VHH binders against EKC/KEOPS complex subunit cgi121 (cgi121). Designs and how they scored, part 90

Target 1, 174 residues: EKC/KEOPS complex subunit cgi121 (cgi121), of Schizosaccharomyces pombe (q9p7j3)
Amino acid sequence: MILPLFPETQVHVFVYENVSNCAAIHEQLISQNPIYDYAFLDAATILYKKQVYSAIIRALEDRRDEQMKTKTIHSEVILSLSPKTEISSAFRQFSMTKKSKNIVVVKIDSKLTEEEEFERLDKLVEGNRVEFSDEELQKLIDFKVLKKNYKLDPSTLENPLASILSSIALRGYS
Short names: E, the ipSAE of ESMFold2; O, the ipSAE of OpenDDE; V2, 0.75 times the mean of E and O plus 0.25 times the DockQ between their complexes.

## First folded at step 14 (VHH)

Design pg7 (from pf8 with L100I D111E; framework vhh_7n9e_1; at its last fold request DockQ between E and O 0.89; V2 from the best seeds 0.86)
Fold by ESMFold2, look of step 14:
Structure pg7 (fold): chain B 174 residues (1-174), chain A 123 residues (1-123)
Amino acid sequence: as target 1 above (174 residues)
Amino acid sequence: DVQLVESGGGLVQAGGSLRLSCAASGFTFKAYAMYWGRQAPGKGREWVSGITWRGRSTLYASSVKGRFTISRDNAKNTLYLQMNNLKPEDTALYYCAAGIFPFSTDESDYEYWGQGTQVTVSS
């Protein structure tokens, strides 16, 4: 996928359910293995495709403007999902953990087609790929986690898209 | 009670300049991407330009690139379009729009629309 504002940057997003090896993946991320250079998100925190793309667009804008707060573009995507500026809080809230069951995986600056990138990623993730769609994401979300992460109240919880995207947009103003 | 109100249109000679404004109220302006579109008489809507919520990224239709400049003032809740070297084919009703998604050229992603201000360019 190529975003209109960033025509030189190819982005792929994958969703896996029933992942059995999150602990092994986590170990590789800690050791900074470059083969694992993706953003691994816990799918329990992601309700919309637009939620992920909003974070990607924010991260790419910040990279272009030399305003990134983290070491890599993938870690910047994780930070950009958060309404807060605290890096450790964002990773705690949105990153895949050793206990995660379902994940969303983002690759930025890919030099591969979507299917070529999937073939590479599929060697790393022991789980079942599902479509990156709002339909599939709704099956994997934990609404209690979503409510806590974005401080949603009952009035917005039935259709929280605007509240979530506002939170991403306003990080640093709250 | 969301409102987008355009102003600054008028009649201008070819080669001239105009600056359009879009005053926003009733929503958190700084959280929204903003856009200009236009519609000539008897024609469909044409996407003209867009700007991200912080004003850091812009995009232009090829027909206006280099002549038009989009900008925003988040403190004043106002969007602008500076139009230079105007041509008769720029004659249209110009309207602004707002979308909560950070940037999209797909108008189905926009939540709010203004009524428009007329720009007429005489040859």
Scores: ipSAE 0.821, ipTM 0.916, lowest interface PAE 0.8, mean pLDDT 93
Fold by OpenDDE, fold request of step 19:
Structure pg7 (fold): chain B 174 residues (1-174), chain A 123 residues (1-123)
Amino acid sequence: as target 1 above (174 residues)
Amino acid sequence: DVQLVESGGGLVQAGGSLRLSCAASGFTFKAYAMYWGRQAPGKGREWVSGITWRGRSTLYASSVKGRFTISRDNAKNTLYLQMNNLKPEDTALYYCAAGIFPFSTDESDYEYWGQGTQVTVSS
């Protein structure tokens, strides 16, 4: 996928359910294995496609403007999902853990087609690929976690999309 | 109560300039991407320009690129459109819109709309 604001940057997003090897993936990430150059998100924390893309856009803007807070674009995507400025908090809130079962995987700066990228990623993830859609994400979400991450209350839950995206947008603002 | 109120339109000669403003209220302005669109008489809506929530990124329709400049002042909750080298084909009702998604050229993704301000460019 190409974003209108970033036509030179190809982005791919994949969703996996029933992943059996998250712990192994996590170890590879810790060891900074370049083959695992993705943003691995816990699907339990993602409700909308636009949530992911909002984070991506913010991260890409920050990279372009040399204002990234993290080391890599993928880590910046994770940070960009968070309403908090603390990197550690963002990772705890949104990154895949060893205990994760369902994940969203983001690839920035892909040189491959979506299918080619999937073929590579499929070698790393032992799970079932599902469609990257609001419908599928809704099946995987943990609303308790979501509410906690974005401090959603009954009023903001009336429009969770707006609330979540606003939280992303307002990170760093008073 | 959400409001987007456009101003600054009027009659200008070809080659002239106008600066449109869109005053926003009733929502968190700085959390929204903002957009300009226009509708010429007898024609459909045309996307003109967009700017992200922080004002860091902008995009323009090919028809206005190089002539129009979109900007925003989040402290004033105001969106602007500087229009230079206006052409008769720029004649239209110009409206501003707000979208919670940080950027989309698809107007169906927008949440709020203004009523518009008329811009008329004479030959």
Scores: ipSAE 0.911, ipTM 0.946, lowest interface PAE 0.5, mean pLDDT 96
ESMFold2 (binder alone), look of step 14: mean pLDDT 86; pTM 0.867
OpenDDE, look of step 14: ipSAE 0.907; ipTM 0.945
ESMFold2, fold request of step 19: ipSAE 0.799, 0.802, 0.782; ipTM 0.909, 0.913, 0.905
ESMFold2 (binder alone), fold request of step 19: mean pLDDT 86, 86, 86; pTM 0.868, 0.870, 0.867
OpenDDE, fold request of step 19: ipSAE 0.909, 0.911; ipTM 0.946, 0.946

Design qk1 (from qj46 with Y32H; framework vhh_6qgx_2; at its last look DockQ between E and O 0.89; V2 from the best seeds 0.75)
Fold by OpenDDE, look of step 14:
Structure qk1 (fold): chain B 174 residues (1-174), chain A 123 residues (1-123)
Amino acid sequence: as target 1 above (174 residues)
Amino acid sequence: QVQLVESGGGLVQAGGSLRLSCAASGFTFSDHAMAWFRRAPGKEREFVAAITYTGSSTFYTDSVKGRFTISRDHAKNTVSLQMNSLRPEDTAVYYCAVTYAWDYWTPRAYDYWGQGTRVTVSA
């Protein structure tokens, strides 16, 4: 996938449900295994495709502007999902944990086709790939976690997407 | 509340050794990576070493590789830095830090810092 604002950067997003080896993946992440050079997100925290895209775009903008707060673009994606400026908080809020069951995987700067990237990733993730769609994401979301992460209240639940995107966009401006 | 308390600093001659210790409390120790940073006079704070949540992996700045060893004790909630073959350029205040992330080299990734312990290496 190519984002219009970043035509030279190829991005892939995958969704897995019923992942059995999140603990193993997590061990590889914390050890900084380069084979696991992805952003592994807990699907329980993701409600919309646009939420993910917004975070990706913000991360890419940060990189473009040489304003990245983290060392890697994938860490920046995780940070970009959060309304908070603290990196640890963002990881706590949105990154896959050892206990995760459903995940969203983001690859930035891919040199492979989507299918090739999937084949590569499929060797790492033991789960079922599902479509990256709002419909599938809505099946995996934990609304309690979502509400907490973005401080959603009854007034903002009417249009949670707007609130989420605003939170992402306005991080650090409050 | 999170507390990180460093100890073990002091004056040592070049070639000598010190063992720094950091006592951690106020958070789930086993869920957080721990690191040591240092700030030399007139210089910015720099990464020294980090150890993963479980202690399965360690990371070091190039200048200390082979000389320094970071370790952690989950039973005592402590992280240690064994410093051997110390050099004058190792002179600094050493800080213990904690992070939930695995962006170990990035100071901003660390939520809490200790007060620091001074290490002075004489020529």
Scores: ipSAE 0.862, ipTM 0.923, lowest interface PAE 0.6, mean pLDDT 95
Fold by ESMFold2, look of step 14:
Structure qk1 (fold): chain B 174 residues (1-174), chain A 123 residues (1-123)
Amino acid sequence: as target 1 above (174 residues)
Amino acid sequence: QVQLVESGGGLVQAGGSLRLSCAASGFTFSDHAMAWFRRAPGKEREFVAAITYTGSSTFYTDSVKGRFTISRDHAKNTVSLQMNSLRPEDTAVYYCAVTYAWDYWTPRAYDYWGQGTRVTVSA
C-alpha cells in the first residue's frame, strides 16, 4: 500500500494469529538479523488499523524531518505507538515478546508486492495469517493492556480511538 | 531499586589491558541487554559495546573492534569488558547500562546507568 503523504514508500501490514515461534523470532530481532527487518508488534496491544497507520505516518514524518530517535524505521514505528518518549518503555509495551501469541508485522520501504512480501514473511512466522482489519484486530486485543498503555479511563474508553490517535500524534509536545 | 556498579578502572600504559566489571541487581538481569558507554573529557557519552540478554550476540563501535570483548555471566549477574591494546584515545569514564530494547547504540534507549569507572591510558 501507498500512504497519501508518502507516495514513494511502499508499506505492508500483516496479522498472524496462533504464532508458535515468537521466541525464535525474538532471538533474531535482538541479534539484528537483517532478514527480520520488520516491526513485529504484539497484537494484544493493537485495536485499530488506524492505530498502526498513525504510528507508521508518525515514524515516516520523523524520518523525513530528520527527527528519528531510534536506529531503524521499524523500531521508530514501535516508538511511535507509545504516548511516551522512552524507547525501552515503548518496546516493553508494544513489541512482540517471547510469549506473544498473535502479532502485527509492518514492512516499510518494501520493494515487493504484498503477495511477494507475504511469501518471504511466511517463511519466518509459524502461524495463521488473518486479514488486517478492525474486525480481526478486535478478536486479538487485550483491553486490559490497551487501557494501561494509553491510560484510558471510563470517559476515554467510550471513544478510545480518538484518545489513542491523539497520544500518537502529540507525543513529545510540551 | 536497580544497582549497576562498575569496577576495574585505573591507570594503564598504552598497549596494556584492563578488565571492567559491572555488577547488576534489582531487575531481571536475564531479560535485559547490557552495554558499555564511555565519556571522554569534553565529549558526550558514546557507545562502546553491547551484549544481548541471551549472550548470543555482541556489538562494538568500530574503533574498539578486535581489541575489546564484552561478555556476561548470568550466574553472577555481571557484565565484563576486556580491553586489550589500549590507546590514549580510550581514556574515558566507562558506564554500564541496561535496556529492554534492542536499539543498542542510542543512550536514550537505556533505562539505568552505573556511576562509571575511570580508565586512563598514558602514552
Scores: ipSAE 0.548, ipTM 0.810, lowest interface PAE 1.9, mean pLDDT 90
ESMFold2 (binder alone), look of step 14: mean pLDDT 81; pTM 0.827

Design qk10 (from qj46 with S57Y W105T T106V; framework vhh_6qgx_2; at its last look DockQ between E and O 0.92; V2 from the best seeds 0.00; counts 0 for: grease 28.3 > 24.2, SAP .72 > .668)
Fold by OpenDDE, look of step 14:
Structure qk10 (fold): chain B 174 residues (1-174), chain A 123 residues (1-123)
Amino acid sequence: as target 1 above (174 residues)
Amino acid sequence: QVQLVESGGGLVQAGGSLRLSCAASGFTFSDYAMAWFRRAPGKEREFVAAITYTGSYTFYTDSVKGRFTISRDHAKNTVSLQMNSLRPEDTAVYYCAVTYAWDYTVPRAYDYWGQGTRVTVSA
């Protein structure tokens, strides 16, 4: 897909459930294997498409403005999901872990079509692809984790999207 | 309550060896990558070496490859840096650091830092 604010940057987002090889994927990530040049997110931490898009946009803005805090655009996406400024904390909060079962995978600067990218990624991920939609994400979310990550309280739970987006947008401004 | 305490620094002649050690506490040691950074006089802090949480992978800055070896001991919660064939340009304060991320060369990626141990290599 193409984001209106970044027409020259192709972005793909995939959702996998019941992934059996997250531990193996994690090993490749920590080894910095370039074949795994994606942002691998724990789906338990993602509730909305707009949450992911907001993080992507912020990461792209950081890159555009030469203000990236991380080494790679995909790491910046992970950081951008977090209301915290600490990179390590963002990874701990949002990145796929060895114990993850469901994941959201983001590809920035893709040279391939969505289908072609899926074919590449499908070789790396052993799980079931599901639609990238709020409906599917809602099935995978861990609300306890979500509440913790964004410090949601009963007053903000009625509209968690607004709170989440605000947290992403205002990171570093508190 | 996280603590990183470096030791093993000192004065050594060029061509000599030192072994630095970092004792870690206050967090689950096995969940985090560990790294060594150094800051030479008048220079910025720079990446030296990193080791993944299991010790399966190590990373080094080019200038120390073949001379330095990073290792970790999970039983003791320590990370070590064996420095051989030391050069005057290796003179610096060496810092131990911990991260959950895998941007190993990025100082900002690290949660906690030790107080540092001074290494001086004379010509």
Scores: ipSAE 0.898, ipTM 0.945, lowest interface PAE 0.5, mean pLDDT 96
Fold by ESMFold2, look of step 14:
Structure qk10 (fold): chain B 174 residues (1-174), chain A 123 residues (1-123)
Amino acid sequence: as target 1 above (174 residues)
Amino acid sequence: QVQLVESGGGLVQAGGSLRLSCAASGFTFSDYAMAWFRRAPGKEREFVAAITYTGSYTFYTDSVKGRFTISRDHAKNTVSLQMNSLRPEDTAVYYCAVTYAWDYTVPRAYDYWGQGTRVTVSA
């Protein structure tokens, strides 16, 4: 997929449920194995497709403007999901952990088709791919976690999208 | 209260060795990486070495590879830096720090920092 604002950048997003090897993947991430150069997110923190795309766009804007805070674009996506600027907290709140069961995986700057990237990723993840859709994400979300991560009040929990997207877009400005 | 306390700094002749230690207290960082950074006078903090929360992987800046060894004691929540074949260029204040992230070379990724211990290497 090509974002209109970034015509030279191919992005793929995958969702896996019932992942049995998150601990092994986490080990590869902390060892900085380049084969695992993706953003691995805990699906318990993701409710909307637009949440993920907004974080991707924010990360790409910061890269374009030479304002990235993290080492890689995939780490920057993790930071960009957070309403705050603290990198370690963003990783703790949104990144896949060794205890995660469902994940969202983002690849930026892919040179492959979606299916080709999936074939590569599927060798790394022991789980069941599901559609990247609001319908599937709603099955995997933990609303307690979502409320805490974005400080949602009772009135916004009914339809939290605007509050979440504002938090992503306005981080560092408000 | 979270504290990181470095020790083991001092004055040493070029070619000598020192062992730095950093003890974390007030919070257990069992899921956190631990690292050493250093700051020479008039310079920014630079990455020296990191060790993963498991202890299984270590990372070093190129200028110290083969001379410095980072290790951690999970039971005591401490990290050590064995510094061999010291050079005048290693003169700096050495800081330990901890992060949950794996951007080990990025100072802004680190939540907690020690006050530093001074290492001076004489020619």
Scores: ipSAE 0.582, ipTM 0.825, lowest interface PAE 1.9, mean pLDDT 90
ESMFold2 (binder alone), look of step 14: mean pLDDT 82; pTM 0.832

Design qk11 (from qj85 with S56K S57Y W105T T106V; framework vhh_6qgx_2; at its last look DockQ between E and O 0.97; V2 from the best seeds 0.00; counts 0 for: grease 24.8 > 24.2)
Fold by ESMFold2, look of step 14:
Structure qk11 (fold): chain B 174 residues (1-174), chain A 123 residues (1-123)
Amino acid sequence: as target 1 above (174 residues)
Amino acid sequence: QVQLVESGGGLVQAGGSLRLSCAASGFTFSDYAMAWFRRAPGKEREFVAAITYTGKYTFYTDSVKGRFTISRDHAKNTVSLQMNSLRPEDTAVYYCAATYAWDYTVPRAYEYWGQGTRVTVSA
């Protein structure tokens, strides 16, 4: 897909459930294997499609403005999900870990069609692909984790989307 | 309270060796990648070496490859930097740092820092 604000940037997002090899993928990420140059997110932290797209847009804006804090656009997506500016804690809170079961995978600057990128990614991930949709994400979320990551209380639990999106958009301005 | 405490710095002649050590406490050491950074007088902190939380992979800046060796000891919660064939350009304050991320060369990726140990290499 192509975001209207970034017409030359092709982005793909995939969701996998019941992934059996997260530990192996995590090993490749920490070793910095370039074949695994994606943002691998723990689906337990993602409730909305808009949450992911807002983080992607924020990361691309920071790259455009020469304000990236991390080394790669994919690590910048992980940071951009966080309401805080601390890179290590953003990875701790949102990245896929060796213990993850369900994941969201983001590829930015893809030179491949969605089908071609899926074929490449499917060689790396041993799991069941599901649709990237709010309906599927809602089945995979851990609300205790979401509440902690975005500091949601009873007033913000009434409309968590607005609170989450404002956290992503306003990170670093408070 | 999280602490990273460096030791082993000092004065050494060019061609000599030093072994830096960093004692870690107050966090789950085995979950974190560890790194050494250095700051020469009048310069920004720069990446020197990193080791993954498993200890399996190491990374080095080009100028120290083959001369410096990073290692970690999970039983003692320490990370070490063996520095051989030292040059005057290695003169700097050396900092131990810890991150959960895998952006190993980016100082801002590190959430815990030591106070540093000074290494001076004389001609």
Scores: ipSAE 0.593, ipTM 0.839, lowest interface PAE 1.7, mean pLDDT 91
Fold by OpenDDE, look of step 14:
Structure qk11 (fold): chain B 174 residues (1-174), chain A 123 residues (1-123)
Amino acid sequence: as target 1 above (174 residues)
Amino acid sequence: QVQLVESGGGLVQAGGSLRLSCAASGFTFSDYAMAWFRRAPGKEREFVAAITYTGKYTFYTDSVKGRFTISRDHAKNTVSLQMNSLRPEDTAVYYCAATYAWDYTVPRAYEYWGQGTRVTVSA
């Protein structure tokens, strides 16, 4: 996948459901294993493709502008999902946990095709790959978590996308 | 109501040892990686050591490798830094910090900070 604003950067996004080894993956992440150089997101916190893309774009913009707050582009994606500026909080809100069952995996700066990247990632993730679509994400979302993460109220729940994107875009400007 | 309280700092001669301790409260200690940072006079805060939430993995800045050891006690909600073979350049205020993230060397990644304990190493 190529983003129009970043034609030189290849991005891949994968969705897995019923993942049995999230705890093991988490351990590799915290150990900073370079083989696990992805952004592992809890699917319970993701409702829209545009939400993920917005976070990716913001992270790439931060990198372009030499304004990254985190150490890695994938960590920056996690941060970029959050309406909060605190890195630790963003990880707590959006990153895969040991107890996660469904995940969204983002790869930035991939040198592989989508299929090749999938084959590589499939060795790390024990779960079922599903389509990266709003339809599939909607099946995995926890609305309670979503509401909490983005402080959604009844007035914004009818169109949560606008609120989510605004929160991502305006992070640090409130 | 989160608190990180450092202790164990003091004056020590070069080649000596100190053991710093940090007592954590007000958050789920077992979910957080713990770290030590230090700030020397006239310098910026720098990463010293980190330990993952399980205690299985540790990370150190190069200058302290082989001399410092970070450990944690989940039963007591404490993190410790054993400092051996201390050098004058180790003189600093040492801070305990906690993070849910794994950008261990990035100060901004840490959610909670202690007030610090002063370590002075004389020549």
Scores: ipSAE 0.898, ipTM 0.942, lowest interface PAE 0.5, mean pLDDT 96
ESMFold2 (binder alone), look of step 14: mean pLDDT 87; pTM 0.893

Design qk12 (from qj46 with D31T S57H T106N; framework vhh_6qgx_2; at its last look DockQ between E and O 0.84; V2 from the best seeds 0.54)
Fold by ESMFold2, look of step 14:
Structure qk12 (fold): chain B 174 residues (1-174), chain A 123 residues (1-123)
Amino acid sequence: as target 1 above (174 residues)
Amino acid sequence: QVQLVESGGGLVQAGGSLRLSCAASGFTFSTYAMAWFRRAPGKEREFVAAITYTGSHTFYTDSVKGRFTISRDHAKNTVSLQMNSLRPEDTAVYYCAVTYAWDYWNPRAYDYWGQGTRVTVSA
């Protein structure tokens, strides 16, 4: 897809359920294998498409403004999901782990169509692709994790979108 | 309370060797990467070496490749840095640090830091 404010930046987002090889993927991420240059997110932390788009936009804005805090745009997406400024905690809270079962995968600066990027990614991920949609994401979320990550009380947890998006947009203000 | 304690620093002549050790306490870093950074007088902290939480991969800054070896002992919750063929430009305070992230070169990515151990390499 093309974001209106970043017209030359191609972005793709994929969702996989029942992934059997997260431990192998995680090993490739920590070893800095460039073939795995994506943001691999734990789907248990993602409730909305807008949550992912907001983090992508925040990361791209920080890159445009030369304010990135991490080495790659994909690691910056992971940081941008967090309401906190701490890089290590953002990875612990939002990144795919060796024990993850469902994942959201983001590719920024793709030179490929969505289908071409999927063909490449599908060689890396042993799981079932599902639609990137709020309907599918809501099947994969862990609300206890969501509440912890964004400090949601019971009233905001019922309809947390605005609170989550505010946390992403206002990161660094307290 | 989490603490990282470095040891093994000291004075060594150029060409010599030194082994640094870092013991972690108050937390088990079984899912964290461990790294060494250094700060020479008048300079910023710079990345030296990192090792993944599994111990399967290591990373080094170019100036130490082939001379330094990072290793970790999961059972003892320690990381070590074997420093061979030391040069005067290796003179610095060496810091142990840990991170969950894999942005190893970035000091901002590290949660916990040791107090440092001084290494002085004389010509």
Scores: ipSAE 0.612, ipTM 0.841, lowest interface PAE 1.8, mean pLDDT 91
Fold by OpenDDE, look of step 14:
Formats: C-alpha cells, structure tokens, sequence
Structure qk12 (fold): chain B 174 residues (1-174), chain A 123 residues (1-123)
C-alpha cells in the first residue's frame, strides 16, 4: 500500500497467528540477517490498524527529518509504537520475542507487490496468515499487556484508540 | 537501579594484553545484548564489540578483529573483553553498555552505560 503523505514509500503489513518459529526468527534478527529486514511485532501488543500506521508514519517522519533514533526504519517503527523514549523499553514492549505466537510484520520501502512480498516472507515465517484488520487484531491482543504498555485506565478502556495514538504522537513530549 | 561497573583497565605496552570486565546488576541480564564501546582522546565514542543475548553471536569493529574477544558469563552477570596485541591507537576509555535492540553499532540503541575504564597503550 501507499501512504498518502509518503507516496514514494510502499508499505506492506502482514499478520500471522500460531507461529512456531519465532525463536528462530528472533535469532536471525539479533544476528542482523538482511533477509529478515522487517519490523516483527508481537501481535499481543497491537489492537488497531491505525496503531500500526501511526507508528509507521512517525518512523517515516523521523527518517524524513533525519531524526531517527535507531539504525533502521523498521527498528524505528518499533520505537514509534512506544510512549517511552528508551529504545530497549520499546523493543521489550512491542517487538516479537522468542515466546511470541502471533506477530504483525511490517515492510517499509518494499519493491515488491503485496503478494510477492508475502511469498518472500512466507518462507521465513511458519504460521498462518490472517487479514490485517481490527477484527483479527482484536482476537490476538492481550489487553493486560496493552493496558500496561500505554498505561490505560478505566476511563480510556472503552475506546483506547485515541489514548494510544496520543501516546505514540506525544512520545518525548510528556 | 541498573548498574554497570567496568574494571581491568590500565597501562600496558604495545603488543601486550588486557582483560576488561563489566559487572551488571539491576536488570534481567540474559535478556539484553552486551557491548563494549570506547572513546579515544579527541574522538567520538565508537563501537568495539557486542555479544547477543545468549552469547551465540559476537560482532566486532574491523580494527579489533582477530585481536579482541568479547564473552559473557550468565551465572555471574558479567561481560568481558579480552584484548590482545594492543596498539597505541587502542588507547581509550572503554565503556560497557546494554541493549534490547539489534542495532549493535549505534550507541543510541543502548539504554544503560557504565562509567568506563581507562586503557592506555604505550608505544
């Protein structure tokens, strides 16, 4: 897909459930294998498509403004999901872990179609692809983790989207 | 609170060896990658070496490859840097650092730093 504010940047987002090889993927990431040049997110921490898009947009803005805090655009996406400025904290909160079962995978600057990118990614991820939708994300979310990550309270739990987006947008300004 | 305490620095002649150690506390040691950085006089802090969470992989800056070895001890929560065949250009303050990320070469990826230990290599 193409984001309106970044027409020259193609972005793809995939969701996998019941992934059996997250530990192996994690090992490739920490080894900086270029074949695994994606943002691998723990789906337990993602509730909305707009949450992911907001993080992507912020990362792209940071890159545009030459203000990236991390080395890669994909790591910047992970950082951008967090209301905290600490990079390790952001990764701990939102990045796929060895114990993850469901993941959201983001590709920025893709030169391939969505289907072509899927075929490539499908060789790396051993799981079931599901639709990238709020409905599917809602099935995978851990609300306890979500509440912790964004410090949600009873007043925001009924509609946490605004709070989540505000947290992402205002990171470093609180 | 997180603490990283470096030790092992000192004065050594060119061609000599030193072993630096970093004692870590205040966090889950096994969940973080560990790294050594150094800052020479008049220069910016630069990456030296990193070791992954489990110790399965190590990374080095080109100038120290074959001479330096990074290792970690999970039982003791320590990371070490064995420095052999030291050169005057290795003179610097050496820092221990921790990260959950894999941007090992980027100092901004590291959330916690030690106070540093000075290494001086004489000609």
Amino acid sequence: as target 1 above (174 residues)
Amino acid sequence: QVQLVESGGGLVQAGGSLRLSCAASGFTFSTYAMAWFRRAPGKEREFVAAITYTGSHTFYTDSVKGRFTISRDHAKNTVSLQMNSLRPEDTAVYYCAVTYAWDYWNPRAYDYWGQGTRVTVSA
Scores: ipSAE 0.278, ipTM 0.661, lowest interface PAE 1.5, mean pLDDT 93
ESMFold2 (binder alone), look of step 14: mean pLDDT 82; pTM 0.840

